# Ledger of designs, part 13: VH-VL binders against Nicotinamide mononucleotide adenylyltransferase (POF1)

Target 1, 258 residues: Nicotinamide mononucleotide adenylyltransferase (POF1), of Saccharomyces cerevisiae (p25576)
Amino acid sequence: MKKTFEQFRKSNLLFQVLKGPQHLECQKLFVLDSSFNPPHLAHFQLLSQTIKNFKLKDTRSHVLLLLAVNNADKLPKPASFPTRLEMMCLFADYLQEKLPQSVVSVGLTVFSKFIDKDKILHEQFVKGCSADIGYLVGFDTIARIFDEKYYHPLKISDVMESFMSGSQLYCLARGDCHLSAESQLRYASDILEGKFEPVIPREWGARIHVMQNDYPALRNVSSSEIRNKLKNGQVESLKDELPLCIYDYLINNKTIFD
Short names: E, the ipSAE of ESMFold2; O, the ipSAE of OpenDDE; V2, 0.75 times the mean of E and O plus 0.25 times the DockQ between their complexes.

## First folded at step 8 (VH-VL; framework fv_prolgolimab)

Design d24 (from c3 with heavy chain W106Y)
Fold by ESMFold2-Fast, scan of step 8:
Structure d24 (fold): chain C 258 residues (1-258), chain A 122 residues (1-122), chain B 106 residues (1-106)
Amino acid sequence: as target 1 above (258 residues)
Amino acid sequence: QVQLVQSGGGLVQPGGSLRLSCAASGFTFSDYYMYWVRQVPGKGLEWVSAISGSGYSTYYADSVKGRFAISRVNAKNTMYLQMNSLRAEDTAVYYCARGEYSYGFYEYFDYWGQGTLVTVSS
Amino acid sequence: QPVLTQPLSVSVALGQTARITCGGNNIGSKSVHWYQQKPGQAPVLVIYDDSDRPSGIPERFSGSNSGNTATLTISRAQAGDEADYYCQVWDSSTWVFGTGTKLTVL
């Protein structure tokens, strides 16, 4: 994966598919946007519970595992991008096995902002097809998307209009966030009732879906907690937090986060 | 192919203890959630306890919390239910069962053991 | 905590269609699973994920789930279908069984 990643960095490409179909193959697209550091069962649960809750089990869907890379980042990272990509490829195989109705792609993008990600996906992955696009995100990501300070002096309602009119956000409530899980579950209905106006238009509440995580053991699992457990030798609980293929990878590579 | 064979059970006085066993074969035991479900003779099914494949996560019905302990030894392909402080209301046939994955969680029971009668009486 | 309500008993004539309901608040948002239990025997899974059949279960068994009611349908009923039937859902750390329905084949 190191060679593939270095080639992407040197290519001047803004987006590239590394595994699976190169372009959208059906009308339903799920974009799982994460640092995948590492991929874990909460990522899978977000996807599988969305499919279940919206009665999409028998609907063919395309899943894109999307990693944003920052070539200018000089901070030490817990795992290298090539290592994350290797784990993402294992995770893609796991998803294909568990979700037979889905096809899975692994992709890279240089963009960190959702409007830029959405734009490049329409240009290079969706390619003009009429698609129902759902972004699978954590609540911290939703909070960041709707935080005025990242758009100043522009208004969120102006910047995000095209994105919100053409896509949906799916999220599982979690306890390890600035808002309580109960507040997170009320977020979409609070928007619909106009409680965030004029910053967030009330009609966007119909495009945001915050669901209760039906597996209590996964409500507080996060990549950072998994990395800490691995570093501290607390590996037994990881068997309930990771797909078996990722667990095996990490146990054989315990120092990748050191 | 898949088989669950139960043992233990019997007559015990109120306040006593019993341990039930469930021996599994025909599948990779450590990959599956396992359950205990009980049934008072002539009455309905009631879930009692669940344990994850690794044994790290355990779940209990409110009626047995603090009194029952579920465990498993994956090397022996065996699950246990340690029942303490038994009450007359715990009299039931106890079934072990294997969990199977739905598009969300291990929600349903695809294979069941033969059942073991536990009678709590003076 | 949720309660799944089933009729105590249902009767069906040989060769006719039996329908067994499972009522629960917003049950259509959950996956419903169904078990058959004959006297003195362990339960047997007959339907999972609302409408899917395990290998070996005849096509006469089908399921549906919407709103506040899930339904197990047994077409062309046979004498061997006489049993107790239980619906079941998973709800946030708990596995909940319905109250059970005794099916009599006349």
Scores: ipSAE 0.173, ipTM 0.670, lowest interface PAE 5.6, mean pLDDT 88

Design d26 (from c3 with heavy chain F105W W106P; at its last look DockQ between E and O 0.87; V2 from the best seeds 0.00; counts 0 for: pae E 4.2 > 2)
Fold by ESMFold2, look of step 9:
Structure d26 (fold): chain C 258 residues (1-258), chain A 122 residues (1-122), chain B 106 residues (1-106)
Amino acid sequence: as target 1 above (258 residues)
Amino acid sequence: QVQLVQSGGGLVQPGGSLRLSCAASGFTFSDYYMYWVRQVPGKGLEWVSAISGSGYSTYYADSVKGRFAISRVNAKNTMYLQMNSLRAEDTAVYYCARGEYSYGWPEYFDYWGQGTLVTVSS
Amino acid sequence: QPVLTQPLSVSVALGQTARITCGGNNIGSKSVHWYQQKPGQAPVLVIYDDSDRPSGIPERFSGSNSGNTATLTISRAQAGDEADYYCQVWDSSTWVFGTGTKLTVL
């Protein structure tokens, strides 16, 4: 993946699909926007539980694994972008096997800001289809998206209208955040009840979906936790946190996070 | 063919101990979560314990926590349930079962052992 | 601990359709699995993930799940369908079985 990443970095492209279909092929699009450092079963859980909760197991869905990269000369830490892309491709194959009704693409973008990612995906991946984009994100990302300090002096209601018109947010509650899991689960209904007006329009609560994390083995799984276990040689539990293909990759390449 | 063959049941006095075994064949044992489920004669099914394919993650119903220990030896394709401090209410047929994944978690039991009776009485 | 409520018994005439319900708060958000158990035998999986059939289970067994009720449907009931039936879910903290239903084929 080194050459493929370097070609993208040298290009003037803002977005590129590296694996799978180049454009939206289904009525439903889910975007998993993450560092993938490494990909893990909590990433899969977020997707699979969204499909379960919205009764989509018999519906073809398009899944885009999206990695944001930058053009700075310094190497990303811990894992390099080419290494992450290799794991993302393995993870895409895993998703395709576990969700055979789904179509999976792997893509890159230069944008780190969420609203810019959304704009480029609507322009270049969705290309005028009427399908909403469903973003699969952590609660910290939701909190950041709706924090008005990042938009000052502009009103968040003005800046985010286009995004909230064409996209939805899906999240699993996590107990390792400053906000309790119970508060996270109430977040969408609190918005619908007007508790964050005038900053956040109440109608936006209909486009935010925070779900109970139903799977005990995955409640505390994160890329950081996995990297720490690998660094410390604590690999025994990782089979319960990783797809087998990712587990095998990491065991055979133990130094990629050094 | 998937097969789960159980052994180790019997009669024991309250406070006693018993060890159940479940020998697996016809599949890659270490890939699967394994389970114990019990049934009081004439009554319904109750989940007791679960263990991950690696053996690292173990789970217990509240009614047995601290008294029962699930384990497995993957080289022998065998799962065990060590039952200590047995009580009359532990009297049941105990089934081992193999788990299968639903939406990222092993939620259901696709193959079952034949069951073994454990009787706890004075 | 959550309770999955099933009727104690259901009767069906030979060749007719039996419906066995499994009630639970917001059970429609869960995947429901169903087991058949004949006297003196281990349970057998007949439906998983609400509506999917394992290999070897005839298509006259079907399932649905929405709202607060999951339903196992057995069309063209046969004498061999006489058994106890249990629903089961994972509820975020434990594996939970329903109370059980005795199906009698008349």
Scores: ipSAE 0.349, ipTM 0.730, lowest interface PAE 4.2, mean pLDDT 87
Fold by ESMFold2-Fast, scan of step 8:
Structure d26 (fold): chain C 258 residues (1-258), chain A 122 residues (1-122), chain B 106 residues (1-106)
Amino acid sequence: as target 1 above (258 residues)
Amino acid sequence: QVQLVQSGGGLVQPGGSLRLSCAASGFTFSDYYMYWVRQVPGKGLEWVSAISGSGYSTYYADSVKGRFAISRVNAKNTMYLQMNSLRAEDTAVYYCARGEYSYGWPEYFDYWGQGTLVTVSS
Amino acid sequence: QPVLTQPLSVSVALGQTARITCGGNNIGSKSVHWYQQKPGQAPVLVIYDDSDRPSGIPERFSGSNSGNTATLTISRAQAGDEADYYCQVWDSSTWVFGTGTKLTVL
């Protein structure tokens, strides 16, 4: 993976698929956008609960695990990009086994902003096919997408119109410093009622889906806590938080987060 | 071939204790959630307890919380239910069962043990 | 704790179709699983994830789940289908069984 990653960085490529189908093969596309540091069962739950809650079990879907290569990810604690790509490939195999109705691709992009990611995916992955694109995101990402400061002096309604009219956002409620889980569950309906106008058009509330997190073992799983447990040698509990292939990878490579 | 073989039932007085065992074979035991489900004679099924494959996470029905303790020894392919402070209403056939995943969570019971009768009476 | 309501009993003539319902508030948003239990025996999984059959279960067994009602359908009923049937869901913090239905094949 190190050589493949180095070649990508030295290239003029804005997007590259490293594993799985190179182009969209189904009408339904799920983009799981994360730092994958490491991939964990809460990532799987976001995808699997979305498929289940929206009765998409009989619908063929294409899943894209997408990693953004940006300088913000060079924090002291996270693993290197080549290492994350290796774990993402293992996670893709896990998803193929658990969701046999889906096809899975692993890709990376230079873009950090969702509008830029969406644009490059339409140009290089979707390639003019009629696709229903669902982005699987945490609430922190939704908060960032709808934060005026990232668009000033432009209006969010102008910048994000093409993205929001063609995309769905799926999220599991998880209380954070911005909003409680209860408030997160009301977020889409609050938008539909016009409570965020004129910043967020009310029509976009129909495209945002915040779901109750129904699985107690997975409600509090986070990449940062997994890294802390690994560093402190508290590895037995990780078997309930990680796909087995990721657990095995981490046990054999304990220093990757150091 | 998946098999779950139970033991440890019997007659016990109110306030007494009893430990049930469930010995598993035919699959990688540590990969699966395991469950206890009980049934009062002539009545319906009631979930009692669950334990994750690692043994780290345990779950209990409100009716038994604080009195029952689920555990497992993966090296022996065996799961246990320690029942303390037993009451007449705990009289039931107790089944062990293996959990299977529904899109990311162990929701249903694909294999069941033969059942063990526990009678709490004086 | 959520209650899954089933009829106490259902009768079906040999060769006809039996339908066993499982009622619960917004049960259509959940996955429903079904078990068959014969007298003196452990339960056997017959349907999982609303409509999927385990290996060895005949296609006469089918399931559906929408709104407030899930249904187990047994077509071309046979004498050997006579048993108690239980629906089951995961509901946020617990595994919940239905009240059970006794199926009699006439």
Scores: ipSAE 0.538, ipTM 0.792, lowest interface PAE 2.6, mean pLDDT 89
Fold by OpenDDE, look of step 9:
Structure d26 (fold): chain C 258 residues (1-258), chain A 122 residues (1-122), chain B 106 residues (1-106)
Amino acid sequence: as target 1 above (258 residues)
Amino acid sequence: QVQLVQSGGGLVQPGGSLRLSCAASGFTFSDYYMYWVRQVPGKGLEWVSAISGSGYSTYYADSVKGRFAISRVNAKNTMYLQMNSLRAEDTAVYYCARGEYSYGWPEYFDYWGQGTLVTVSS
Amino acid sequence: QPVLTQPLSVSVALGQTARITCGGNNIGSKSVHWYQQKPGQAPVLVIYDDSDRPSGIPERFSGSNSGNTATLTISRAQAGDEADYYCQVWDSSTWVFGTGTKLTVL
């Protein structure tokens, strides 16, 4: 993976699929954008609950695990990008096994912003075909996307119009956010009610889906939490938080997060 | 083939204790959530307790929380239910069951033990 | 604390189709599973994930789930289908069973 990553860096490509289909094969696309440091079952939970809650079980979908490698001049911490890619590929295999109705790809992009990610995906992955794109994100990401301070002097409603018109946002409410879980769950309805106008158009509320976390064992799972447990030698509980393939990978490579 | 064989149970006085056992075979025991489900004679099914494959995560119905303890010894392919401070309303047939995943979570029970009767009576 | 409501009993003539409902608030957004239990026996999974059948379960058994109602359908009912049937869901903190339905084959 080290060579593969270096090749990508040297290629000046903006986007590249490293595993799985090179282009969209289904009308429904789920994009899981994360640091994958490491991938864990809460990532799968987000996708799983989305499919279940919205009755997409029988809908063929394409899942894209996307890693942003912007700021390549800075050493990624703690795991290297090649290491993350290895874990992503393992996770992709896991997802493919668990989601037989889906095809799974692993991709890289140099873009950190969602609007840029969306554009490059439409240009190079979707390839002009019709697609229903769902982005699987944390609530903090949603909050950031709709924070006007990142758009000044431009309006969010103008900058994000194209993105929001063609995308769905899915996330799980969590307790480790600046907003209470209850507030997170009301976020979309609040938008629909116009509580954030004129900054956030009310119609965008229909495209934001904040779901309850239905899996108790995964409610407090995060990559940082996993890294901390590894550091502290609390590895037994990680079997409930990680796909077995990722668990084994981490146990056999204990210095990954040093 | 998957098999769940139960043992334990019987008659006990209120306030007493019993331990149930469930021996599993025919599958990788540690890969599955295991469950206890009880049924009052002539009544419906009630989930009692759950334990993850690793044994780290445990769950209890409110009706038994603080009184019952679920555990497992994976090396023995056996799950246990320690029942303390038993009440008359705990009288039921207790089933062990294997959980199966619905995508990311073990939502349903695909194999069941034969059941064991627990009777709490003075 | 969720409640899954089933009819107490359903009757079906031999060879006809039986439908057993399971009602719950927004149950359509959940996966519903069904169990058959004959007298003196342990429950047997007959439908999982709304509509999927375990190996060994006849095609006569089917399931659907939408809105606030899940339905177990048993076509071409046989005498051996006479049993109690339970729906079941996972709901955030607990595994919840329906109240159960006694199916009688006439």
Scores: ipSAE 0.691, ipTM 0.877, lowest interface PAE 0.9, mean pLDDT 94
ESMFold2 (binder alone), look of step 9: mean pLDDT 94; pTM 0.955

Design d28 (from c3 with heavy chain W106P)
Fold by ESMFold2-Fast, scan of step 8:
Structure d28 (fold): chain C 258 residues (1-258), chain A 122 residues (1-122), chain B 106 residues (1-106)
Amino acid sequence: as target 1 above (258 residues)
Amino acid sequence: QVQLVQSGGGLVQPGGSLRLSCAASGFTFSDYYMYWVRQVPGKGLEWVSAISGSGYSTYYADSVKGRFAISRVNAKNTMYLQMNSLRAEDTAVYYCARGEYSYGFPEYFDYWGQGTLVTVSS
Amino acid sequence: QPVLTQPLSVSVALGQTARITCGGNNIGSKSVHWYQQKPGQAPVLVIYDDSDRPSGIPERFSGSNSGNTATLTISRAQAGDEADYYCQVWDSSTWVFGTGTKLTVL
């Protein structure tokens, strides 16, 4: 995996699939965009609860696990990108087993911004096919996407129009966010009612889906919490927070998060 | 073949305690959620408790929360239900059951034990 | 805890089709599972994920789920189908059973 990553870094490629189908194989695409540091059951829950809640069990889905590697030397440790990619490949196998109607790919991109990720996926992964693209994100990511300060002097409505008209955002409400879980659950309807105009066009509320987190054991799971538990030797609870393959990987490689 | 064999039922006075056991065989026990479901004689099914494959995550129906404790010993392929502060309304046949996944969630019960009667009488 | 309402009893003649309903607010947004229970026996899973059959369950058993009603359909009813039937959903980390329906095969 180190050689594959180094080849990508030295290449002029903007996107590359490392595992699974090289191109979209069906009309529904889920992009799970995360640092995967490490992959965990809350990542799985976001995908599986979206499939369940939107009655997509009988719909063939392509899942893309996407890692952004732009400016790798400045990104926070722990875990190197090659190590994260190894774990992402194990996670892809886990997802394929647990979601039999899905196919899973693992990909790298140089882009950190969603509009750029969407553009390169349309050019190199979707390749002109009609696709319903859903981005699986945390609420903090939604808050950043709709924060005016990141676009000034440009308007969000101008910059994000193409992305929002062609994409869905799926999110699970969290209790430890600056906005309460109840407020998060009202976010899409508040947009639809025009409460964020003129910053956020009301029609975009139909493309944003914030779901109640229905699996209490996973509500507080985060990559940083998992890394802290591993560092402190608190490994028993990790059995319920990680896919077994990721748990086994971490137990055999406890120092990767030094 | 999957088998769930129950034991530990019996007659208890109100306020008493009782522990039920469910011994599993024919599958990798630690990979599965396990459940307790009860049924008052002549009445319907009521979910009581659930435990994750590792034993770390536990769930309880509001009617038993604080009084019942679910546990498992994976090395023994056995699950337990410790019932404390028993009430007459806890009188029921208690079933253990194995959980199966619906698109990533342990939603339904694919195999059931034979059931064990718990009678709480005053 | 959400209530899943079933009719107390349903009667069907041999060889005819029985339909057992499970009513719940927005139940069509959930996965519904069905169990058969004969007197003195443990329940047996007959349908999972709205319409899927476990190995060994005959094709005469089918299910559907939309809106506020899920339905278990038993075609070409046999004497051995006489039992209590329960629907079940997972809802907010609780496992909820329906009120149960006694099926009588005439």
Scores: ipSAE 0.330, ipTM 0.704, lowest interface PAE 4.4, mean pLDDT 88

